VH-VL binders against PH domain leucine-rich repeat-containing protein phosphatase 2 (PHLPP2). Designs and how they scored, part 3

Target 1, 249 residues: PH domain leucine-rich repeat-containing protein phosphatase 2 (PHLPP2), of Homo sapiens (Human) (q6zvd8r785to1033)
Amino acid sequence: SHGLAEMAGQRNKLCVSALAMDSFAEGVGAVYGMFDGDRNEELPRLLQCTMADVLLEEVQQSTNDTVFMANTFLVSHRKLGMAGQKLGSSALLCYIRPDTADPASSFSLTVANVGTCQAVLCRGGKPVPLSKVFSLEQDPEEAQRVKDQKAIITEDNKVNGVTCCTRMLGCTYLYPWILPKPHISSTPLTIQDELLILGNKALWEHLSYTEAVNAVRHVQDPLAAAKKLCTLAQSYGCQDNVGAMVVYL

## First folded at step 14 (VH-VL; framework fv_adalimumab_6cr1)

Design s17 (from b19 with heavy chain W105Y)
Fold by ESMFold2-Fast, scan of step 14:
Structure s17 (fold): chain C 249 residues (1-249), chain A 122 residues (1-122), chain B 107 residues (1-107)
Amino acid sequence: as target 1 above (249 residues)
Amino acid sequence: EVQLVESGGGLVQPGRSLRLSCAASGFTFSSYAMHWVRQAPGKGLEWVSAISDNSGYIYYADSVEGRFTISRDNAKNSLYLQMNSLRAEDTAVYYCAKDTRYMEYADYFDYWGQGTLVTVSS
Amino acid sequence: DIQMTQSPSSLSASVGDRVTITCRASRGINNYLAWYQQKPGKAPKLLIYYASTLQSGVPSRFSGSGSGTDFTLTISSLQPEDVATYYCQQYDSYPYTFGQGTKVEIK
């Protein structure tokens, strides 16, 4: 099961959306996702409504985790059409399915993201981050790539003064600096894997991975766990949209 | 069957110009990004330029930017590379290559032409 | 620019041998890597994409692995027709870059 909490903080709009399907692909899998548009609510809501359907189509075309997940992001990016020209969104998808090496007794988790939403797995009480943070401040390699491609990085550490994110769905007017190509990772799930936390930029800026895991590890209700994470972020001074999802494995 | 046929190569003096053409058949040309990739004699592959399906996005390697111009004519299923201010280091076999994507960025190349040799020498 | 470095630059092996070629990216490119085969006097041919996905029609003796910065191409049982130069290519970001190539010859 899962729990989701979202809070707007001091902003006028909630620009974070999430999806959760405990039963997916005829009941053989599960999918969870989080989307953060920073200052727009349009793209997160559109992706919330469409990305699971795109994933369902792509898993029928390929059994390779990297192929169907990369295609899911790129097709979703293309489907944004005109809305994706100026607006952008972070996107995170987590897909759980029977492990191809041992489908009768084990499962695998595939995590893909662009932007700053992250999935963190609790394995034996310890956090295992599964996402890459695509921001100028946190990824020196991405910052150097953008500089090498001759973008202007402004004093407030944004690409052409627009965004600190180096990868997003949409935002095509800033190509080739802002890319829709996701980071993809897969891991077999073990008996030591207790839960999965999905959070947006605001959550992870205020809580360490260890703090987040420790805060929820012994909370029995997933909704109470997700709310606890958002409340902790706000108690540490978070004034932005904050989103957290906790999935019990 | 997908086919890409390059033409227009030859011997040319430094500082002069050449125009390469690539004739495409066997796929919907107007739906795919196209690339030029070159290979100097006895050397490896070097990406030169890309053009999106609608010509809305065009990119060049730093070594050719300002000197080369990529273009396409979707009605004629043709890709072009106008090469100005040629240098000895531009000597290479030039390949026309098809992208697997419809979008404004490159992916990998599923089909290649046979190549056309450009020799820049005095 | 992302630099792609292959090793070895050349190798000689016997028919039936297992051959491994490595490719290293100067930055993380996830799985956005392709392998091409170029036989003498011919254009390159796609073998593998997304680091490990075999192109349709390519013999099963070819396989790819790796992610991030370190990648390998393996030929499980070298055949005479496999004499060629092999190139890796990253397609994570512009500009697109190739490795310098690995020449495979038979002893």
Scores: ipSAE 0.567, ipTM 0.828, lowest interface PAE 2.3, mean pLDDT 88

Design s18 (from b19 with heavy chain Y102S)
Fold by ESMFold2-Fast, scan of step 14:
Structure s18 (fold): chain C 249 residues (1-249), chain A 122 residues (1-122), chain B 107 residues (1-107)
Amino acid sequence: as target 1 above (249 residues)
Amino acid sequence: EVQLVESGGGLVQPGRSLRLSCAASGFTFSSYAMHWVRQAPGKGLEWVSAISDNSGYIYYADSVEGRFTISRDNAKNSLYLQMNSLRAEDTAVYYCAKDTRSMEWADYFDYWGQGTLVTVSS
Amino acid sequence: DIQMTQSPSSLSASVGDRVTITCRASRGINNYLAWYQQKPGKAPKLLIYYASTLQSGVPSRFSGSGSGTDFTLTISSLQPEDVATYYCQQYDSYPYTFGQGTKVEIK
């Protein structure tokens, strides 16, 4: 089961969207996602409505997690069409499926992201981050890649003054500096895996991974857990869109 | 069956020009990005240039930028490489390679042509 | 640019031996890595993509593993027809780069 909370803060638009399917691929798996457009609500809403369908098609073509996730992100990127030329969105997908090595007895979790939304797994009470934050400030390798490709980095540390985010779905006019290629990680799920937290940039700017896990680990209701995370971020001064999803495993 | 056939290679003097062609068949040429990859005698592979399915994105290796021009004609299922101001260091077998994607070139090459030898020597 | 470094540059092994070739990227490339086989006088042939996915028609004795910066190509039981130079290639980002190649010969 899962709970989702989204709050606009002091902004007049909610540019965060999420998807959650506790039953996916004819009951075989589950999928959860979060999308953050920063200044636009159009792309997050479009991705919320389309990305699970793309994933469903790609998992039927391949059982390899890197292959089906990479294809899911690239196909979803292309489906944005004209809207994706100037607008961009962070995208995070978490897919739970039977483990290919032992499908009758165990499950695996595959997490893929572009942008700044992150998934954190609680394993035996400890946070296990599963995502990469693609930004000029926080990722020295991505910053160097963008510089090597001769992008103009402005004084506020943005690619061509537009965004500090180095990978997103959409934003096609900034190729090859901004790529839709996700970071993909997979982990077998164990009995020590208690829950999964999905959050956007605003959540993780205000809560450490340990603090987020501790805040929800003993909360029974997933919706109450997700609301608690958003409220805690706001209590620490968050004034931006904040989104949190808690999935109990 | 996918086929890529390069032509236009030969002996050319330093400072002169040469134009390579690649004829494609067995797939929808207009749907895929195409690449040129070269290999100097006894050396490894070096990516040279890429062109997207609609010619909207074109990239070059630093070693050839400003001297080489990649182009394509989707009506003729053909890829081209115009090589100007040739240097001895451009001596190589030039391969035409097919991308698996159309709009983003960050993918692998599933098919390669047989290659055409370009020798830059006096 | 991302530098791809292969090790060893060459090796000689006996038929039936397990052969391992390594490839290191100068920065993280996730699993966006392909392996190609080039036999003498021939064009390269795709063996493996997405670091570990075997191309259709390629013998199962070939396998790939790794992620991030460190990758391996393994031939579980070397055959005479496997004499070739093997190249890794990153396709995480432009410009695309290859390793320098590993030449595999039979003793």
Scores: ipSAE 0.332, ipTM 0.758, lowest interface PAE 3.0, mean pLDDT 88

Design s19 (from b19 with heavy chain T100L)
Fold by ESMFold2-Fast, scan of step 14:
Structure s19 (fold): chain C 249 residues (1-249), chain A 122 residues (1-122), chain B 107 residues (1-107)
Amino acid sequence: as target 1 above (249 residues)
Amino acid sequence: EVQLVESGGGLVQPGRSLRLSCAASGFTFSSYAMHWVRQAPGKGLEWVSAISDNSGYIYYADSVEGRFTISRDNAKNSLYLQMNSLRAEDTAVYYCAKDLRYMEWADYFDYWGQGTLVTVSS
Amino acid sequence: DIQMTQSPSSLSASVGDRVTITCRASRGINNYLAWYQQKPGKAPKLLIYYASTLQSGVPSRFSGSGSGTDFTLTISSLQPEDVATYYCQQYDSYPYTFGQGTKVEIK
């Protein structure tokens, strides 16, 4: 089961959207996702409504985790159309399915992201980050890539004054600096795997991975766990949109 | 069957111009980004230029920017490379290459033409 | 630009041998790597994409592995028709860059 909490903070709009399907692909798997448009609500909402359907199509075309997830992001990016030219969104998908290739593993988890939403797995009480943060501050290789490509990095550490993210769905007018290509990772799930936390940039700016895991590990209700994470972020000074999802495994 | 056929190569003097063409068949040309990749005699592959399916996005390698112009005519299923101010270093076999994506998603090249040789020498 | 370094630059092996070619990226490229085969006088042919996905029609003796910065192309049982130069190519970001190539010969 899962719980989701979203808070607007001092913003007039909630530009974070999420999806959760505890039963996916005719009950064989589960899908969870989070989208953050920073200052726009249009792209997160579009991705929330479409991305699971795209994933369902792609898993039927390939059993390779990298192939179907990369294609899910590519097709979703293309389906944004005109809205994707000026607007962009962070996107995170987590897909849990039975491991048909390995009889020793019951399930596998595939995580893919662009932007700054992250998934963190609790394995035996310890956080295992599964996402890459595509920001100028946290990814020196990405920062160097956009500099080498002659992007203007402004004093507030944004690409052409627009965004600190170096990868997003949409934002095609800033290509080739902002790329829609996700980081993709897969891990077999074990009995040590207790829960999965999805959070946006604002959540992870205010809570360490260890603090987030410790805050929710012994909370019985997933909704209460998600609300606790958002409330902790606000207590630490967060005034932006904050979103958290807790999935019990 | 996907087929890409380059033409227009030949011997040209330094400082002159040459125009390459690539005729595409066997796929919906207007749906795919197209590339030019070159290979100097006995050397490796070097990406030269890319153009998106609708010509909205065009990019060049630093070595050719300002001198080469990529273009396409979707009605004629043709890709072009106008090469100006040619240098001895531009001597290479030039390949037309197809991928399965828009410019915004840099991808692999699933089909290549046979290539056309450009020799820049006096 | 992302530099792609291949090892070895050339190798000679016998029919039936297992051959491995290594490709290293100067930066993390996730799984955005392709392998090409180029026979003398011919255009390159795509063998593998997404680091490990075999292109349709390519013999199963070819396989790819790796992620991030270190990648390997393996030919499990070398055949006479495999004599060629092999190139890796990153497609994580522009400009696209290729390795210098590995020439495979039979002796």
Scores: ipSAE 0.514, ipTM 0.808, lowest interface PAE 2.7, mean pLDDT 88

Design s21 (from b19 with heavy chain D99G)
Fold by ESMFold2-Fast, scan of step 14:
Structure s21 (fold): chain C 249 residues (1-249), chain A 122 residues (1-122), chain B 107 residues (1-107)
Amino acid sequence: as target 1 above (249 residues)
Amino acid sequence: EVQLVESGGGLVQPGRSLRLSCAASGFTFSSYAMHWVRQAPGKGLEWVSAISDNSGYIYYADSVEGRFTISRDNAKNSLYLQMNSLRAEDTAVYYCAKGTRYMEWADYFDYWGQGTLVTVSS
Amino acid sequence: DIQMTQSPSSLSASVGDRVTITCRASRGINNYLAWYQQKPGKAPKLLIYYASTLQSGVPSRFSGSGSGTDFTLTISSLQPEDVATYYCQQYDSYPYTFGQGTKVEIK
């Protein structure tokens, strides 16, 4: 598998970063990621540089995908230190490794996210979303959790007027309302799995999953595929930072 | 060998105070979040309080908030629960429980102490 | 608060039987769920964490499954030493909450 990313938006304030390592930890797997700070570029850039190293350490301590991925997010959150007090970032990691039950011939994909970046798998030409969007607008369960913990939800659906996103790395001044706990899902990869699309909030607000899959399914160049997704979002009126990555499986 | 030993339980009258201690050994105490979990006689488990590795984050169950205070002394490998304004419904075995990481959220309990009984009765 | 409901509240089965205990969360908790075994007069012991990961030293006859709101603990072949009360616990959000417990007996 190999993946390339394209980011478009304001050049001086690009708050989206991506990570692509087709050969991770000297061949033990592949890792892909996307980070979106909304209005800050500091945390996405920091996470882009540090999260793969954290993952490398955690996979040495546990062979369980859910355990090492959850710990990768927790440790990365803690490592933000003072920078994480007022700033926050969405984070999405996709890890592809040989399947423990059949390592010679099959692979598994583990996807973990906080925030609004999403991974979508193309399986037999159909989109399979693998991420959960944590927002007051889209997740009634998260909205209720935040209310139960006595947060003030403002008229524009934001926690204390700051953000509609209920899970992020950083943002510790809004703890316990904003949590760094990721949604984690794993799936064995099949012969029908063609590609994986990673995108930020701006991408998925402008393109349906089906539109995104159809736009790139027959594009041979992964960079051209990623660029096509970004230009489609912009053609629909997107003025925010938009990021897309296409990984061929 | 991880060991957690609670102490300080006993019979106490309603409205009074009691302080529980938990002595930890066999692991790097200062690296893990710690919890108190209680169990009323013949009833199920109820999470009471959590404290992060550096005491930076502290949480309480609604039933004890404002009355109980969790604290820790990393130099002494000790966890504490100060229980004020005790009520009959606080009668329970109190367990000291070890978290699995330094942060108190996303935590399950890999080791438990033997428990100490607190009876609140006239 | 997230409410955790276990079923059944109690069961009696024979040695060698397959035993299934279910746990339902009142809202989604992903896979932030642990299972504990408590024998009479003893402290709870961790069996399973992250819904399906078996704790080191726990017999392989114990397994967990599920995600979101519905979870299952299975004992594939009940043994005499498995007589205990079993509890699920969510650790997705504060306050952490436990199920009411399922008492497993041999009769």
Scores: ipSAE 0.006, ipTM 0.569, lowest interface PAE 9.2, mean pLDDT 85

Design s23 (from b19 with heavy chain M103F E104D)
Fold by ESMFold2-Fast, scan of step 14:
Structure s23 (fold): chain C 249 residues (1-249), chain A 122 residues (1-122), chain B 107 residues (1-107)
Amino acid sequence: as target 1 above (249 residues)
Amino acid sequence: EVQLVESGGGLVQPGRSLRLSCAASGFTFSSYAMHWVRQAPGKGLEWVSAISDNSGYIYYADSVEGRFTISRDNAKNSLYLQMNSLRAEDTAVYYCAKDTRYFDWADYFDYWGQGTLVTVSS
Amino acid sequence: DIQMTQSPSSLSASVGDRVTITCRASRGINNYLAWYQQKPGKAPKLLIYYASTLQSGVPSRFSGSGSGTDFTLTISSLQPEDVATYYCQQYDSYPYTFGQGTKVEIK
């Protein structure tokens, strides 16, 4: 099961959308996602409605986690069409499926992201981050790549004054500085794996991974857990859109 | 079966121009990004240029920017490379290469043409 | 630009030997790496993509592994038809760059 909470903060728009399907494609697996458009709500909503269908098609074409996830992101990016020229969105997908080697008793988790949404797994009470944050401030390798490709990085750490994200879906006018190619990680799920937290940039800027895990680990209701994370971020001064999803494993 | 056939190579003097063509068959040409990759005699591979399916996005290696122009004619299933202000260091076999994903940038090449040799010499 | 460095530059092995070629990226490229085989006088042919995924029609004796910066191509039992130069290529970011190549010959 899962719970989702979203709050606009002091912004007048909610530019965060989420996807949750506890039983994807009649038992093929489960899929969870979070999308953050920063200043636009159009791309997060579009990705929320389309990305699960793209994933379903790609898992039928390949059993390789890297292949079907990379292709899901690239096809979704292409399908944005005109809207994707100047608008962009962070995107995070988590896919849980029966383990190919032992489908009756074990599962695997594949996590893919562009942008600044992150998934964190609670394994034996400890946070295991499964995502990479693609921003100029937090990723020295990405910052150097963008600089080597001769982008102008403004004083507020934005590529050509537009965005601090170095990878996202859409934003095609800033290619090759901003890329739609995700970070992908996979892990077998164990009995030590208690829950999965999906959060946007605002959540992870205000809560450490350990704080987030500790805040929800003993909360029985997934919705109450997700709401607690958003409320905690706001109590620490978050004024932006904040989104949190808690998935019990 | 996918086929890419390059033509237009030959001996050309420095400072002159040459146009390469690539004739594609066996796939929906208008749905794939296309690339030019070159290989100097006895050396490794060097990516030269890319063009998206609808010509909306075009990219060049720094070494050829401003001198080479990639283009395509989807009605004729053809890819072109117009090479201006040729230099001795442009001497290479030029390969036409197909991007591997339908309508997107996967950027590895599942099919290559046989190559056409361009020799820039006096 | 991302620099791709292969080792060794050349090798000679016997039929049936296990051959390993390595490729190192100057920065992290996740799994966005392809391997190509180029036989003398021929165009390159795709062997492996996404670091470890075998292209359709390529013999199962070829395999790839690695992620981030360090990658390997393995031929589990070298055959006479495998005499070629092998290239790695990163496609994480523009411009796309190739390794310098590894020439594989039979003793």
Scores: ipSAE 0.128, ipTM 0.698, lowest interface PAE 4.9, mean pLDDT 87

Design s39 (from b19 with heavy chain A50Y)
Fold by ESMFold2-Fast, scan of step 14:
Structure s39 (fold): chain C 249 residues (1-249), chain A 122 residues (1-122), chain B 107 residues (1-107)
Amino acid sequence: as target 1 above (249 residues)
Amino acid sequence: EVQLVESGGGLVQPGRSLRLSCAASGFTFSSYAMHWVRQAPGKGLEWVSYISDNSGYIYYADSVEGRFTISRDNAKNSLYLQMNSLRAEDTAVYYCAKDTRYMEWADYFDYWGQGTLVTVSS
Amino acid sequence: DIQMTQSPSSLSASVGDRVTITCRASRGINNYLAWYQQKPGKAPKLLIYYASTLQSGVPSRFSGSGSGTDFTLTISSLQPEDVATYYCQQYDSYPYTFGQGTKVEIK
């Protein structure tokens, strides 16, 4: 089961979208996702409607988690068409499936992202971050990569004055500085894995991983848990779109 | 079967031009990005240039930018490399390489041609 | 540019030996790494992609591992036909770069 909460803050548009399918591929898995367009609502909504279908097709072509996840992001990027030329979106997918090494008794979690949405696993009460934050501020290696490729970084810490994200789906006019290639990680799920938190940039700017886990660990209702995270971020001064999803494992 | 066949290599003097061709067969050429990769005698591999399936994205190694031009003709299933202002350090076997089916943004190379030798010498 | 460094530059081993070749990236590249085999006088051939995924038709004695900056190609039982130079290649970001190569010979 899962709960999702989204709040616009001081912004008059909600540019965060999410997807959640507790049963996927005829019950053989589950998929969860979050998308953040920052200043546009068009791409997050498009990805929300298309990306799970792309994943379903790619899982049927390969059982290798890196292969099907990388292809899911690439195909989804292509499907953006004209809208993807100037607009971009952070994208995060979490896929739970039977573990290929032990399919009868265990599951594996594969997490893939571009941009600044992150998934954090609660394992025995401790946060396990599973995503990479692709931003100029938080990733010195990515910042150096775009500088080496001769991008102009403006005073407000944006690539060509457009975005602080170094990887996104869409935004093809800023290739090769902005890449659609995701960070992909997989972990076997254990009996100590209690829940998974998906959040956008605004959530993780205001809550530490430990604080987020502690805030929801003993909340019984997933929707109440997700709302608590968004409310807590707002109480710490969040003025932007904030999105949180809590998945009980 | 997938085949890539390079042609156009040979001996040329420094400062002159040469055009390489790559004839593709056995796959839908217009659906894949293509690359040129070179290898100087006794040395390792060096990526030279990339062109997307529709020619919308074109990139070059710093060592050849401004001198080499990659192009393609999807109706003829052909890839080209126009090499201008050739230097002795451009001496190498030039390979035509196919990008993988699912990678629009250039990735690894699943098929390579046999290569064509370009020797730049006086 | 991302620098790819292979070790060793060359090795000589006996048939049946376990051979290990390493590749280090100057910055993190996740799993965006391929391994190629090049036999004398021939074009390179893809062996492994996404760091550990074996290309169709490649013998199971070849395997790849690693993530981030440190990668390994292993040949579990060296055969005479494996005499070649092996190259790693990163495809995380442009420009795409290769290691300098590791030459594998039989004693």
Scores: ipSAE 0.584, ipTM 0.840, lowest interface PAE 2.2, mean pLDDT 88

Design s40 (from b19 with heavy chain A50S)
Fold by ESMFold2-Fast, scan of step 14:
Structure s40 (fold): chain C 249 residues (1-249), chain A 122 residues (1-122), chain B 107 residues (1-107)
Amino acid sequence: as target 1 above (249 residues)
Amino acid sequence: EVQLVESGGGLVQPGRSLRLSCAASGFTFSSYAMHWVRQAPGKGLEWVSSISDNSGYIYYADSVEGRFTISRDNAKNSLYLQMNSLRAEDTAVYYCAKDTRYMEWADYFDYWGQGTLVTVSS
Amino acid sequence: DIQMTQSPSSLSASVGDRVTITCRASRGINNYLAWYQQKPGKAPKLLIYYASTLQSGVPSRFSGSGSGTDFTLTISSLQPEDVATYYCQQYDSYPYTFGQGTKVEIK
């Protein structure tokens, strides 16, 4: 099961959307996602409505986790059309499926993201981050890549004054500085895997991975757990939109 | 069967121009990004230029920017490379290569042509 | 630019030997790496993409592994027709960059 909590920031508009399907791909899998448009609601809502359908098509064409997830992000990026020219969105997908090497007795988790939303797994009480944060400040390799490609990085740490994210779905007018290519990671699930936390930039800027896991590990209700994370972030001074999802494994 | 056939190579003097062509068959040419990759004698592979399926995006290696022009004619299933102000270091076998998708993704090359030799020498 | 470094630059092995070629990226490229085989006088041919996915029609003795910065191409049982130069290529971001190549010869 899962719980989702979202809190609007100072602008009283929520630019974070999420999806959760405890039953997916003819009932054999599950998919969870989070999308953050920063200053726009349009792309997160569009991705929320379309990305699971794209994933469903791609998993039927390939069993390779890198192939179907990369294709899911590429196709979703292209489907944004005109809206994707100047608007962009962080995108995070978590897909749980029977392990292809041992489908009768175990499951695998594949996590893919662009932007700043992150999935963190609780394994034996310890946080295992599964996402890469594609921002100028958090990723010096990405910052160097865009500088090498002659992008102007403004004093507020944004590419051409537009965004701090170096990878997003959409934002095609800033290609090749901003790329739609996700970070993809897979891990077999074990009995020590207790829960999965999905959070946007605002959540992870205010809570450490350990703090987030400890805050929810013994909460019985997933919705209460997600709300606790959002409330904790706000108590630490978060003024921006915050989204958190807790999935019990 | 996917086939890419390059032509137009030859011996040319420094400072002059040469135009390479690549004839494509066996796939829907207008649906894929295309690339030029070169290989100097006894050296490794070097990416030169890319063009998207609709010519909306065009990209060049720093070493050829401003001198080379990539173009395509989807009606003729053909890719071109106009090479101006040629230098001795442009001497190489030039390969036409097919992308698996669109240039905005930056993908691998699933098929390559046989190559055409360009020698820039006095 | 992302620098791709291969090792060894050349190797000589016997038919049936296990051959390993390494490729290192100067920064993280996740799984966005391809391997190409170039036989003498011929164009490169795609062997492996997404670091470990075998291209259709390529013999199963070829395999790829790795992620991030360190990658390996393995030929489990070298055959005479495998004499070639092998190249890795990153496609995480433009510009595309290739390793310098590893020449594989038979003793």
Scores: ipSAE 0.574, ipTM 0.838, lowest interface PAE 2.4, mean pLDDT 88

